VH-VL binders against q9h9l3. Designs and how they scored, part 25

Target 1, 176 residues: q9h9l3
Amino acid sequence: PRKMVAIDCEMVGTGPKGHVSSLARCSIVNYNGDVLYDEYILPPCHIVDYRTRWSGIRKQHMVNATPFKIARGQILKILTGKIVVGHAIHNDFKALQYFHPKSLTRDTSHIPPLNRKADCPENATMSLKHLTKKLLNRDIQVGKSGHSSVEDAQATMELYKLVEVEWEEHLARNPP
Below, E stands for the ipSAE of ESMFold2; O stands for the ipSAE of OpenDDE; V2 stands for 0.75 times the mean of E and O plus 0.25 times the DockQ between their complexes.

## First folded at step 10 (VH-VL; framework fv_nivolumab)

Design r19 (at its last look DockQ between E and O 0.93; V2 from the best seeds 0.80)
Fold by OpenDDE, look of step 11:
Structure r19 (fold): chain C 176 residues (1-176), chain A 122 residues (1-122), chain B 107 residues (1-107)
Amino acid sequence: as target 1 above (176 residues)
Amino acid sequence: QVQLVESGGGVVQPGRSLRLDCKASGFTFSSYGMHWVRQAPGKGLEWVAVIRYDGRKTYYADSVKGRFTISRDNSKNTLFLQMNSLRAEDTAVYYCAKGTYRYDYTGYFDYWGQGTLVTVSS
Amino acid sequence: EIVLTQSPATLSLSPGERATLSCRASQSVSSYLAWYQQKPGQAPRLLIYDASNRATGIPARFSGSGSGTDFTLTISSLEPEDFAVYYCQQSYNWPLTFGQGTKVEIK
C-alpha cells in the first residue's frame, strides 16, 4: 500500500464575530479512496457561525462530536510519515494547528500540471469543484447542503493521481 | 432505481426478541446513513434509529434505547434492527429509510421501504 | 425534543382547490424541515426538504415555505391523488421528530 492519504476539513466560525476558523469535521482517505477517518469535531470554543452552506456542519453534528484535542491526536497519528494530499491544504493544517513537512505535502491547488490538464492557467488557483468537474466529470459540492469532506478528499486524491507520476518526478528534481 | 425491502416482521410475545432486515439496492448503500422509522396502527410516524454510512455512529429514540440495536452489513447492502425486550407499544409497521445526504447521518428520508409489520401481543 | 404541531388536523377540500397546511415547531429548526405524503397502505414519500426544496419527481403544485418555527406546505390545486396524510419532520436536532399529521380529505 502506498503511504499516501488525502485530507479535507470543514471549519466553523468561532471567536469574535465567528472570524476564527475552527475544525469541525475531518475526513481522510487512502490512495484508493477508502475512508480512514471521518469525524465531526467539537471546537474548544463556542461556535458562533456554523457556516453550514459551505461547511455542511449543523448543530446536530456537534452532538457527541469528538473533542478537538482528541481528534487532533487521532488525525496526526494517521498523517505522520505519510504523503498528505489536499486542496488548499494550508487551511486544513491551520485548522488542525499542525504543520506537516513540506516535502510530504501535496496541494492540488498548486500543481501546475494539474491546471494544465484542466486547460487552466498554470499559476491560477482553481477550485476543487472546478477541477473535479473538468478532469473527473464529477459534480461535488452541489446544492445548498454544504461540502462533504469525504467526497472532497476522495476527489482530491483522484485529481492528484492524474498527475502523480509527473509531479513526483518534478519534486524529486526540485525538492521543496 | 432505489429499492428498500424490509423483512422479519411478525407476531411476537412481550419480552421476546425480533430482528428486522432491510435489503437495499439502486444506490451506493455504503455511502448513506440509514434509518428505521415506525408507525403504530392508525398513528403517526416515529423515528427509531439511525446508523452512519460506516456503521460507526448510531442514534436512537429514547423509547427504544437499550432495547434496540441498529446495524448494517455494507458488503450485503443490508440494514438490521435487533429488537429486544419487545413491548406492546412497539407494535408498528417498521420502515427502513434512506438518508438524503451522502456520508452523513442527518437530514431526511428520501426513499422508504414498504414496511414490515411487527405485532407484540400476549 | 422538538415538538412539531400540525394544523389543521383534517382539511376537507375539493379537487382543484388550494390546500394550505401548517407545521409549527416548539423551537426554531431553522430551515431543516421536510414534508412527507402518505397514502393509505403505502410508505411515506418525501415531498419537500429544507423547508422549500421540492424532492425529485414531485409535481410543481407542491411548495414549501417558512423558517424558524412556522412552516407551510401548499398544494396550489389539489389533484385526486393528493388526498392523503401529510407529515412534517425536523432535522435540526436529535431526536428526529415528526408532526402528528394533517389529513387532506375530499369534501
Scores: ipSAE 0.900, ipTM 0.950, lowest interface PAE 0.6, mean pLDDT 96
Fold by ESMFold2-Fast, scan of step 10:
Structure r19 (fold): chain C 176 residues (1-176), chain A 122 residues (1-122), chain B 107 residues (1-107)
Amino acid sequence: as target 1 above (176 residues)
Amino acid sequence: QVQLVESGGGVVQPGRSLRLDCKASGFTFSSYGMHWVRQAPGKGLEWVAVIRYDGRKTYYADSVKGRFTISRDNSKNTLFLQMNSLRAEDTAVYYCAKGTYRYDYTGYFDYWGQGTLVTVSS
Amino acid sequence: EIVLTQSPATLSLSPGERATLSCRASQSVSSYLAWYQQKPGQAPRLLIYDASNRATGIPARFSGSGSGTDFTLTISSLEPEDFAVYYCQQSYNWPLTFGQGTKVEIK
């Protein structure tokens, strides 16, 4: 069987008016929620907006942060050949400038059985915070200090585990 | 109830070494950055060092760089400060302090130990 | 390093009075500033973080305000247990630094 990991990335604003989203932190956890990777990542461009309220990234984190090209190589080595779980994971892959096979990708923002368990419309895109509160009875992304990508990756893996058997069977019958 | 208990303080001669321990309980130790903060007798607070929740990043005040080493053992809920080449100006109460933000080593100190006195005297 | 300057050095007041303490940073620290209370022989206690958020269990009489270089801690009506030394601390850049303290003492 293939190994499974969960990923969550934090982005900061670069480019004109900080409108470009650049990778600034990446956390990867294994099936049990143990941290496999967690690094602050230095974008190649000047950071215009730390977006701290959402990213949790502060100027202090950029001191001795891993340069983007090096971090990207490390991250891709971990992801390659594995089932990768994320929430709205296309944003993470875009920030990594990476294509992961759809057959090995699991997006907890687009799993109808998961929404059903949360008493939400099956085709709605629900936030990670909402699903985690409803299904795990846990508050994440609390306050204005920003999100923890470790906490978000852990929550994402736990959410996927609630529907894993059902969803893997669905994918076997209906390959992406 | 969150508790931090320091130990290992005492009187030591200049140039010698001392190790401080801090035993944590009442929170998930492995999820938080930990700090050492000191206070010389009758003086204010001085930040000394920080260690990330997983031990993989450390940062030090210039006054202690190259002499002090912060470390942790998450399996024992224990924080350490190895102090080498001690100087008279290192005389202070040393506090173990918990970082405020989960899975982050920046920020502030929401819980402190009782402190342990280190006196560097000849 | 970022220097934090607190004023006044000593504030002599009576119970029931309002206390206003200032902390000025040598450069902008945005909103990354905290306030602590320390009583003789005790460890400091976190009161306010990120300039204006009260820490868990801190009474409503304590409030913080400010951003950039100028910050204020206000105690709306002093209780006997509030007579202590107060420190500000910045978390904008390394190294972390504290102000020199303001002593709030009984008149």
Scores: ipSAE 0.709, ipTM 0.878, lowest interface PAE 1.3, mean pLDDT 92
Fold by ESMFold2, look of step 11:
Structure r19 (fold): chain C 176 residues (1-176), chain A 122 residues (1-122), chain B 107 residues (1-107)
Amino acid sequence: as target 1 above (176 residues)
Amino acid sequence: QVQLVESGGGVVQPGRSLRLDCKASGFTFSSYGMHWVRQAPGKGLEWVAVIRYDGRKTYYADSVKGRFTISRDNSKNTLFLQMNSLRAEDTAVYYCAKGTYRYDYTGYFDYWGQGTLVTVSS
Amino acid sequence: EIVLTQSPATLSLSPGERATLSCRASQSVSSYLAWYQQKPGQAPRLLIYDASNRATGIPARFSGSGSGTDFTLTISSLEPEDFAVYYCQQSYNWPLTFGQGTKVEIK
């Protein structure tokens, strides 16, 4: 059976007034939550706004960070041929300038059975923090130091496991 | 509850080597960056080195680069400092220090060991 | 390398007085500065991180302020246990560096 990984990314602001989101960290974990990849990534454009309160990225992280083009190659090699789990994962793929096959993509922000377990409307888009608190009784993204893409990727995988059997069967019956 | 215990300090001649160990308990060791910080007798604090939670990145102060090697064994909750080509100016108390933030090797030192003394003299 | 200069070198004060300790960086460190307390024969203890956040278990009489190049640690009313050496430390860039220390001693 196809191997499964979870991914999460953190972005910084580039471009005019720092409004463009550029990749600055990417973490990938396996099914058991073990870290397969975790790198700080130097965007090809000047960083205008580190967005540290949300991204957790500081100038110190960018010292000897992996250039975007190199990091992208490393990340895509890991993702190729695998089921990739994420939360609002289109944002991560956009930051990577990449689109993974829909048949191999799992987005915990859009899984009706997962929302049902959380007592949320099936078509609502729920935050990772909210789902993790409700379903795993864990607090992530705590404090003013920003998000950890490692913790977020691990939480995303654990959330998917709660509905994995049901959702994989649904997708087998309803190919994207 | 968090505890860091250094060992391996002692008196050595210049040019010799020592290895320091730091045994950690009371937290998930494999999730935090770990540091060595030293203090010469009667002097201030000097940061020495850091190792990332998974051991895959290290940074060193210029004063020790090329002579000291930081490493960790996450299965044993142990941090190491291999100190080669020791000099008199390396004489100090060496502290093991835990990084503040989970899955981050930057920042500050929220827990410290009590230190182990290294004396380099002839 | 970012140099942190602490002033004064020594503060001689009585219990109950307000202590004001200064740390100046050779270049901006944004808000990425910590303060530590060290008593004789002991390891340092983290007081303040990210310029103004009190570490766990630190009494409210300790406060930090500043950004950029100028930072202050304030002890609003000195207790007998507060007579110690205080260090600032930046985490803006590599290598991590400490100030030379300010000794707070009883008058």
Scores: ipSAE 0.618, ipTM 0.867, lowest interface PAE 1.9, mean pLDDT 93
ESMFold2 (binder alone), look of step 11: mean pLDDT 95; pTM 0.959

Design r20
Fold by ESMFold2-Fast, scan of step 10:
Structure r20 (fold): chain C 176 residues (1-176), chain A 122 residues (1-122), chain B 107 residues (1-107)
Amino acid sequence: as target 1 above (176 residues)
Amino acid sequence: QVQLVESGGGVVQPGRSLRLDCKASGFTFSSYGMHWVRQAPGKGLEWVAVIRYDGRKTYYADSVKGRFTISRDNSKNTLFLQMNSLRAEDTAVYYCAKGAYRYDYTGYFDYWGQGTLVTVSS
Amino acid sequence: EIVLTQSPATLSLSPGERATLSCRASQSVSSYLAWYQQKPGQAPRLLIYDASNRATGIPARFSGSGSGTDFTLTISSLEPEDFAVYYCQQSYNWPLTFGQGTKVEIK
């Protein structure tokens, strides 16, 4: 589980009118898609908007949820020194209040060869749902009950594996 | 085809222990939360316990907390309920029920087993 | 805990008639309410989830409505196989709870 992991986080709304995005779930999978971490996380501030349609988070998930400070420590121990794959991963790192080295970060929303393989504009930001359907023939984020961060992290890793050789070669020639 | 088959029910004396098993097939067992729901003879349904898809989280009804232990073996597609310190009021048909949401132990039950009867009497 | 109260306790009707079953929650459960059907000697069967969504394979005569504290299950025209006990269940908060049931019996 040392070399490469994929991460996906879910956020809920806190602060005035629920406009602040606070971490409420984090899932991390290894190269083969096995779950290394999956916890519901209690924000330090009162949850104003669960954003359930997208986050999949409800009040019952917050019962005995891991406090943010503790969860953050656990997550960072897993991510440190590894190649971390995500989709629009800057949002996850922001929610974690964490800096991960760009040289070890892979964002599947910013990989031109992946978009090309999906018959999408190379420099557009495509959704994880669209890329997964087009390239893996799999439906994720179905319905209005919210997203599964485990499912999203697994899909993200599989998408990266489709372009891993080409993209790692590109990064070796063009370091971030 | 999704199937849940309970076993292990029977007649036991008060204060004794019993273990129930639920064998699952027809779905990716390791991706779903699993529940036990019971029904006393002629009465309604009562939720008993839940276990998360990976076995790392459990929740119990107050009536069984400290006496019952839910567990699972994902390699064998099997759910367990260890019932200790049994009381007459634990007499019920015990149903194994599948949580509907993938990688989420909350929610409603999309599939149920046929149940196994546990009778606690002398 | 959230208490679900079903009414009526018993509904005596003939095939072809409309059945309307109520479920009231002691506090809001938003839309996290499911309905199950149970026949004697059988396990419950999911009918409706998230208040108004019909489960796969469930006939169109079954419909659910409501939100918050007041929910309704409607069977537009009873078939012989619909005479059973019906339970509502909330998944809004722990512990998960069921209503006491409504028996729909043939008259």
Scores: ipSAE 0.653, ipTM 0.866, lowest interface PAE 1.7, mean pLDDT 91

Design r21
Fold by ESMFold2-Fast, scan of step 10:
Structure r21 (fold): chain C 176 residues (1-176), chain A 122 residues (1-122), chain B 107 residues (1-107)
Amino acid sequence: as target 1 above (176 residues)
Amino acid sequence: QVQLVESGGGVVQPGRSLRLDCKASGFTFSSYGMHWVRQAPGKGLEWVAVIRYDGRKTYYADSVKGRFTISRDNSKNTLFLQMNSLRAEDTAVYYCAKGNYRYDYTGYFDYWGQGTLVTVSS
Amino acid sequence: EIVLTQSPATLSLSPGERATLSCRASQSVSSYLAWYQQKPGQAPRLLIYDASNRATGIPARFSGSGSGTDFTLTISSLEPEDFAVYYCQQSYNWPLTFGQGTKVEIK
């Protein structure tokens, strides 16, 4: 469906000792995996730790990056009123300083049928990398050069599509 | 098999314009950043410009800023370099080069075309 | 811009000998350094990326090492096909820059 999108964000470390997670990249894909949004985002605070092994973000990416306030406005326009799919999506919403209605949120780290298909405990929080390997036979987040939020958002949407019919029926009977 | 084929090179007079094309095959063109790298006769390599996989970000070497424009058409697997206000020092073999990181415009050049010669002389 | 200085400018060796090529950066580039080989009339070929990772199809005799400002490309035993010009390249900051090249030639 055209009103469903998947999101993945990359964060860098700001604040004392780089312990604060600040948005530095956001990717949004549509139901078919086509990219709707993908921007590097300049945090309002000084970047202390790029966390490059995980984020894939380097100083080069910050050149001509979209300021946080502008990026946030663009992202929220895309997300508002849509079903938003993500993995451990509460971290993305926190980085965006945004509340998305629970009824329109789908978190692939907390969908019991998805874990069941992967032969994992239904109540466990499985990594995106593990679920993608088990269910899609695809390796993501490979190597030490960082993750691609586009690749992660695409994988997240594909994982959700495996359980979409079953899970949407469950939510209709058991509203959040 | 990955292949990049440049075309459009030739001899032009100073101050004129020229457009280079690069046709790509053997990989998902729309997923990779693309670069132009040049080499003056008998000299070393000089990076010229980059364009992100979706065309939304570009970066240029200072020597070509305001004169050259990099662009792409993902539906045709083609990269372009529009070269305006050409100078004698722009004389070089121009290589089309593929970025090595998927969905990223930084990094290194894992595949190169054979190059096309641009000679700027009067 | 980050300047990369390669040394020596020319290295004259015989097949079977070990070649050691140096690349020094004017500022730290961490491990974001690659090596390329170029033969006359041909496009460059990627050998090593991220300082020490061998690119696909590159023979085991090629190895890279180093971090920060000092980097080395080693060819353990030169084959006839290895006589070429070698360039280092940094991807730490804009603009992307190359060293001026080291020519490995037959004695």
Scores: ipSAE 0.675, ipTM 0.864, lowest interface PAE 1.4, mean pLDDT 92

Design r22
Fold by ESMFold2-Fast, scan of step 10:
Structure r22 (fold): chain C 176 residues (1-176), chain A 122 residues (1-122), chain B 107 residues (1-107)
Amino acid sequence: as target 1 above (176 residues)
Amino acid sequence: QVQLVESGGGVVQPGRSLRLDCKASGFTFSSYGMHWVRQAPGKGLEWVAVIRYDGRKTYYADSVKGRFTISRDNSKNTLFLQMNSLRAEDTAVYYCAKGEYRYDYTGYFDYWGQGTLVTVSS
Amino acid sequence: EIVLTQSPATLSLSPGERATLSCRASQSVSSYLAWYQQKPGQAPRLLIYDASNRATGIPARFSGSGSGTDFTLTISSLEPEDFAVYYCQQSYNWPLTFGQGTKVEIK
């Protein structure tokens, strides 16, 4: 009965020496990979480090970006009551300053059957890029201009769909 | 093979309107930001406008704000530029240009069309 | 808007010589600068992006360097097909802007 979405966020460095990770982009896709939300988000604090190699975020993206408070409200409205899929999703929720119920959270970095299908140790934390290449035969995060949170969210949903039946059955027998 | 083909150029009088089309092929059109760049005869390049991959965001050069409208139809792989209140200084070859980065409308232009000439004269 | 100034306006050289083209920005554009080549009657072609990365299919003789306000495009040994107009372009802020161009012509 619950709808499912996948999320991926990009963070930039704020605070002393750029140590703090602040939300700067969020992409949410539905079960079929269609984009439900994709906005650049202006952190409330000065950006010290764009982390462009990984985030794909440049100063140009911050012009007319959605303020954090407004973006957070929009995002939480989409996530509430849904099964939310992500990769290392605790980082996304932390950046959103949001608690999502564990029973409705699916983290593709911690699903043993996914690692097994990719010929990886079940308890290892594998990168989204590696799992996507092994299981979907698709290259993501190509080049040196940073990651696309849309592409990452789409890949994350497709990876989860490979183990959805098995993993939902496991969670029903072993509730979080 | 990526191709961009512009059409709709011609000779128009000052104050009139003209619409340019750009048909794209050889890439997933709906995943890339698209731009219009113009070049007056014998002069340099001038960026005109951009539209995000999903059509939800646009940005314009000040010289065309309020007069030009960029739009796209992803189902037809087509980019548009509606030009209103044309002036002599709008005379140029108009190029359709593809943004380099997937799901991003910033950056550089990795592919260009051959251009279509717009001449505004009385 | 950010103004890009290219120098020299015209560079007259012979095949086999090294070409060095400059682009100066009115304010820092970090590394968000590209170079394009344009031949008469043709659309521009992307050569270098993010100051120093060669675009796909671009020969190794083309290289870019610089950051902040001062950028250079170098062609290590000119081939006949390299005689063209070259433009720099910044992607640091809106609106996107180009330099006025440097024409590389046969001496």
Scores: ipSAE 0.649, ipTM 0.858, lowest interface PAE 1.5, mean pLDDT 91

Design r23
Fold by ESMFold2-Fast, scan of step 10:
Structure r23 (fold): chain C 176 residues (1-176), chain A 122 residues (1-122), chain B 107 residues (1-107)
Amino acid sequence: as target 1 above (176 residues)
Amino acid sequence: QVQLVESGGGVVQPGRSLRLDCKASGFTFSSYGMHWVRQAPGKGLEWVAVIRYDGRKTYYADSVKGRFTISRDNSKNTLFLQMNSLRAEDTAVYYCAKDSYRYDYTGYFDYWGQGTLVTVSS
Amino acid sequence: EIVLTQSPATLSLSPGERATLSCRASQSVSSYLAWYQQKPGQAPRLLIYDASNRATGIPARFSGSGSGTDFTLTISSLEPEDFAVYYCQQSYNWPLTFGQGTKVEIK
């Protein structure tokens, strides 16, 4: 274990036809899977599409939700200087309007050894749900209620731990 | 199967304290929000308090704010309600209830305990 | 707080008849409304959530409808075990609140 966290964000649709992805929930877990942060976040713009099937966000979650500016400050304070693990993590950073150093970023959707362990093509982008079922024998993102960002962050950290030693070694030899 | 068992109820005088426990089994306790709901004799249901799955957020009904404290011990699958400065109007059957949403606490009560009676009388 | 008003207070019917129970909210709760059944000496049982979705194990004769401020629970054909008190509950805002209940009793 080291200064490493895993993150998963849920986004809702704002802007014209709900095409803009705005942060609506963020969960951060430590190396052991303990929750460090988990807040529903109120976007600064009107929510056009809750995308509930995927986000798990409902209108009631926005009642007393943390305003975006405040949540962003709290989240960045946790992420800064740490190795951050995520799945398709560029989407989370975009929603946070944040740049995290590539050298400290680990994206489980683009780790060839992880795909290899799952009997998937090394260069394919596999879903978190598929990798978690294949490698951890665990079903996540079940049903029509949407995703749990806590569950997704925990699964993401556990997946990374399966390849951590070999991938950190690879990155030391081949800095990104 | 899912079970919630309350204990700690009894007769207590106004101004005194009482602690209720709720032992959970048959589900991953640490993944769900937990609620206390009460029902005065012959009356309807009143929501009292909620605690998030990780214990980091709590919300209370105005009638109990500052007097009651909800807490949990995930290692023991146990929910608590510490009741201070008890009043006659706190007399009720107290139910422990599980939130229906995993890693959430904003919802419906899909499983309930049997209830424990608290009687506040002088 | 959001006040839920249930009507009628008591509904007297015979087995096999249709029961229609009303719940009205003092302000819009969107679709964040549930229905519970309570029998004497027992804890409540979740029947319907999000206005119209049946909880696990609940018979098809129970159905919920409505949105905003006006909600209905329907029991298409009463069975002997359905005679009980029914409560609605909103999950739209804090504090969570219940209606005062409707007692469905045998004629």
Scores: ipSAE 0.408, ipTM 0.754, lowest interface PAE 2.0, mean pLDDT 90

Design r24
Fold by ESMFold2-Fast, scan of step 10:
Structure r24 (fold): chain C 176 residues (1-176), chain A 122 residues (1-122), chain B 107 residues (1-107)
Amino acid sequence: as target 1 above (176 residues)
Amino acid sequence: QVQLVESGGGVVQPGRSLRLDCKASGFTFSSYGMHWVRQAPGKGLEWVAVIRYDGRKTYYADSVKGRFTISRDNSKNTLFLQMNSLRAEDTAVYYCAKSSYRYDYTGYFDYWGQGTLVTVSS
Amino acid sequence: EIVLTQSPATLSLSPGERATLSCRASQSVSSYLAWYQQKPGQAPRLLIYDASNRATGIPARFSGSGSGTDFTLTISSLEPEDFAVYYCQQSYNWPLTFGQGTKVEIK
């Protein structure tokens, strides 16, 4: 078996009107949900909008945060050569300015069997919160403190494990 | 109901060691950063140390760095402070305190224990 | 380290009066300031976080304001149980630091 990790990133708003999404936290967990990486990350551009309700990022987290270029290097060393699981993972890779091979990428927002188990349309893009509640009977992203990327990464890995056997079999027959 | 109960305080001679325990209940201990804060008799509050929810990161006040070790056992919902090379100026009530945000060890303290007195005297 | 200076050191007032407590930081802490209440023989209790947000269960008579280096805790009408020592605390940078405290005592 190839090593597998799950990732979730938090982004803050930079650039004009805070419309650019810049990496501000990254959490990576292993197959069992143990944390391999969890750091607050300082964007190279001025933060216009912390998006705290969603990101959980506050200005205090940016004090002594790891600079983007250093964090990116650390994260890529963990991801390289592994199967990486995420939810709407393209957004995380975009924030990391990183290309991960599609053959080693698993996106829980685009796995038809997972939607089927949740009694949702197979071709719909369902939120992590909805799938986690429906399939794991767990509430995530609760309250006003923002999302925990650790909690989201753990939930994402557990969701993938529900369909791992059938989805890996599907990918072996239908390589990306 | 969140509860934090410190134990292990007492009278100890300078240069000796003492270990403080803090037993937590009423919340998912393994998801929160934990701190030690002390208060010398008749004086104000002084932050001592923090440990991340998973035990992988710690930070210390300069006054205790190299002498004190913060640790945790998530399976027992217990926080520890190992105090070595104790000095008279370490005399204080020691409080354990919980970080307010889940999977976050920065910020303010939403719950405190009752404190345990450590007296370092000859 | 960031030094927090509280003033006055002691505030002597009667029940029903307004209490205004100041906390000044040696450098900007933005809005990352909390206020705690401590009664004799007891642990501190969180009142206000992020300069102006009341903690759960804290009465409306307590309010916080300020940003940068200048912060205020206001108790609009003192109740008997409010006579205590109050501490401010910054979480902007390491190490975490507290002010020296303001004692609110009965006149």
Scores: ipSAE 0.450, ipTM 0.768, lowest interface PAE 1.8, mean pLDDT 91

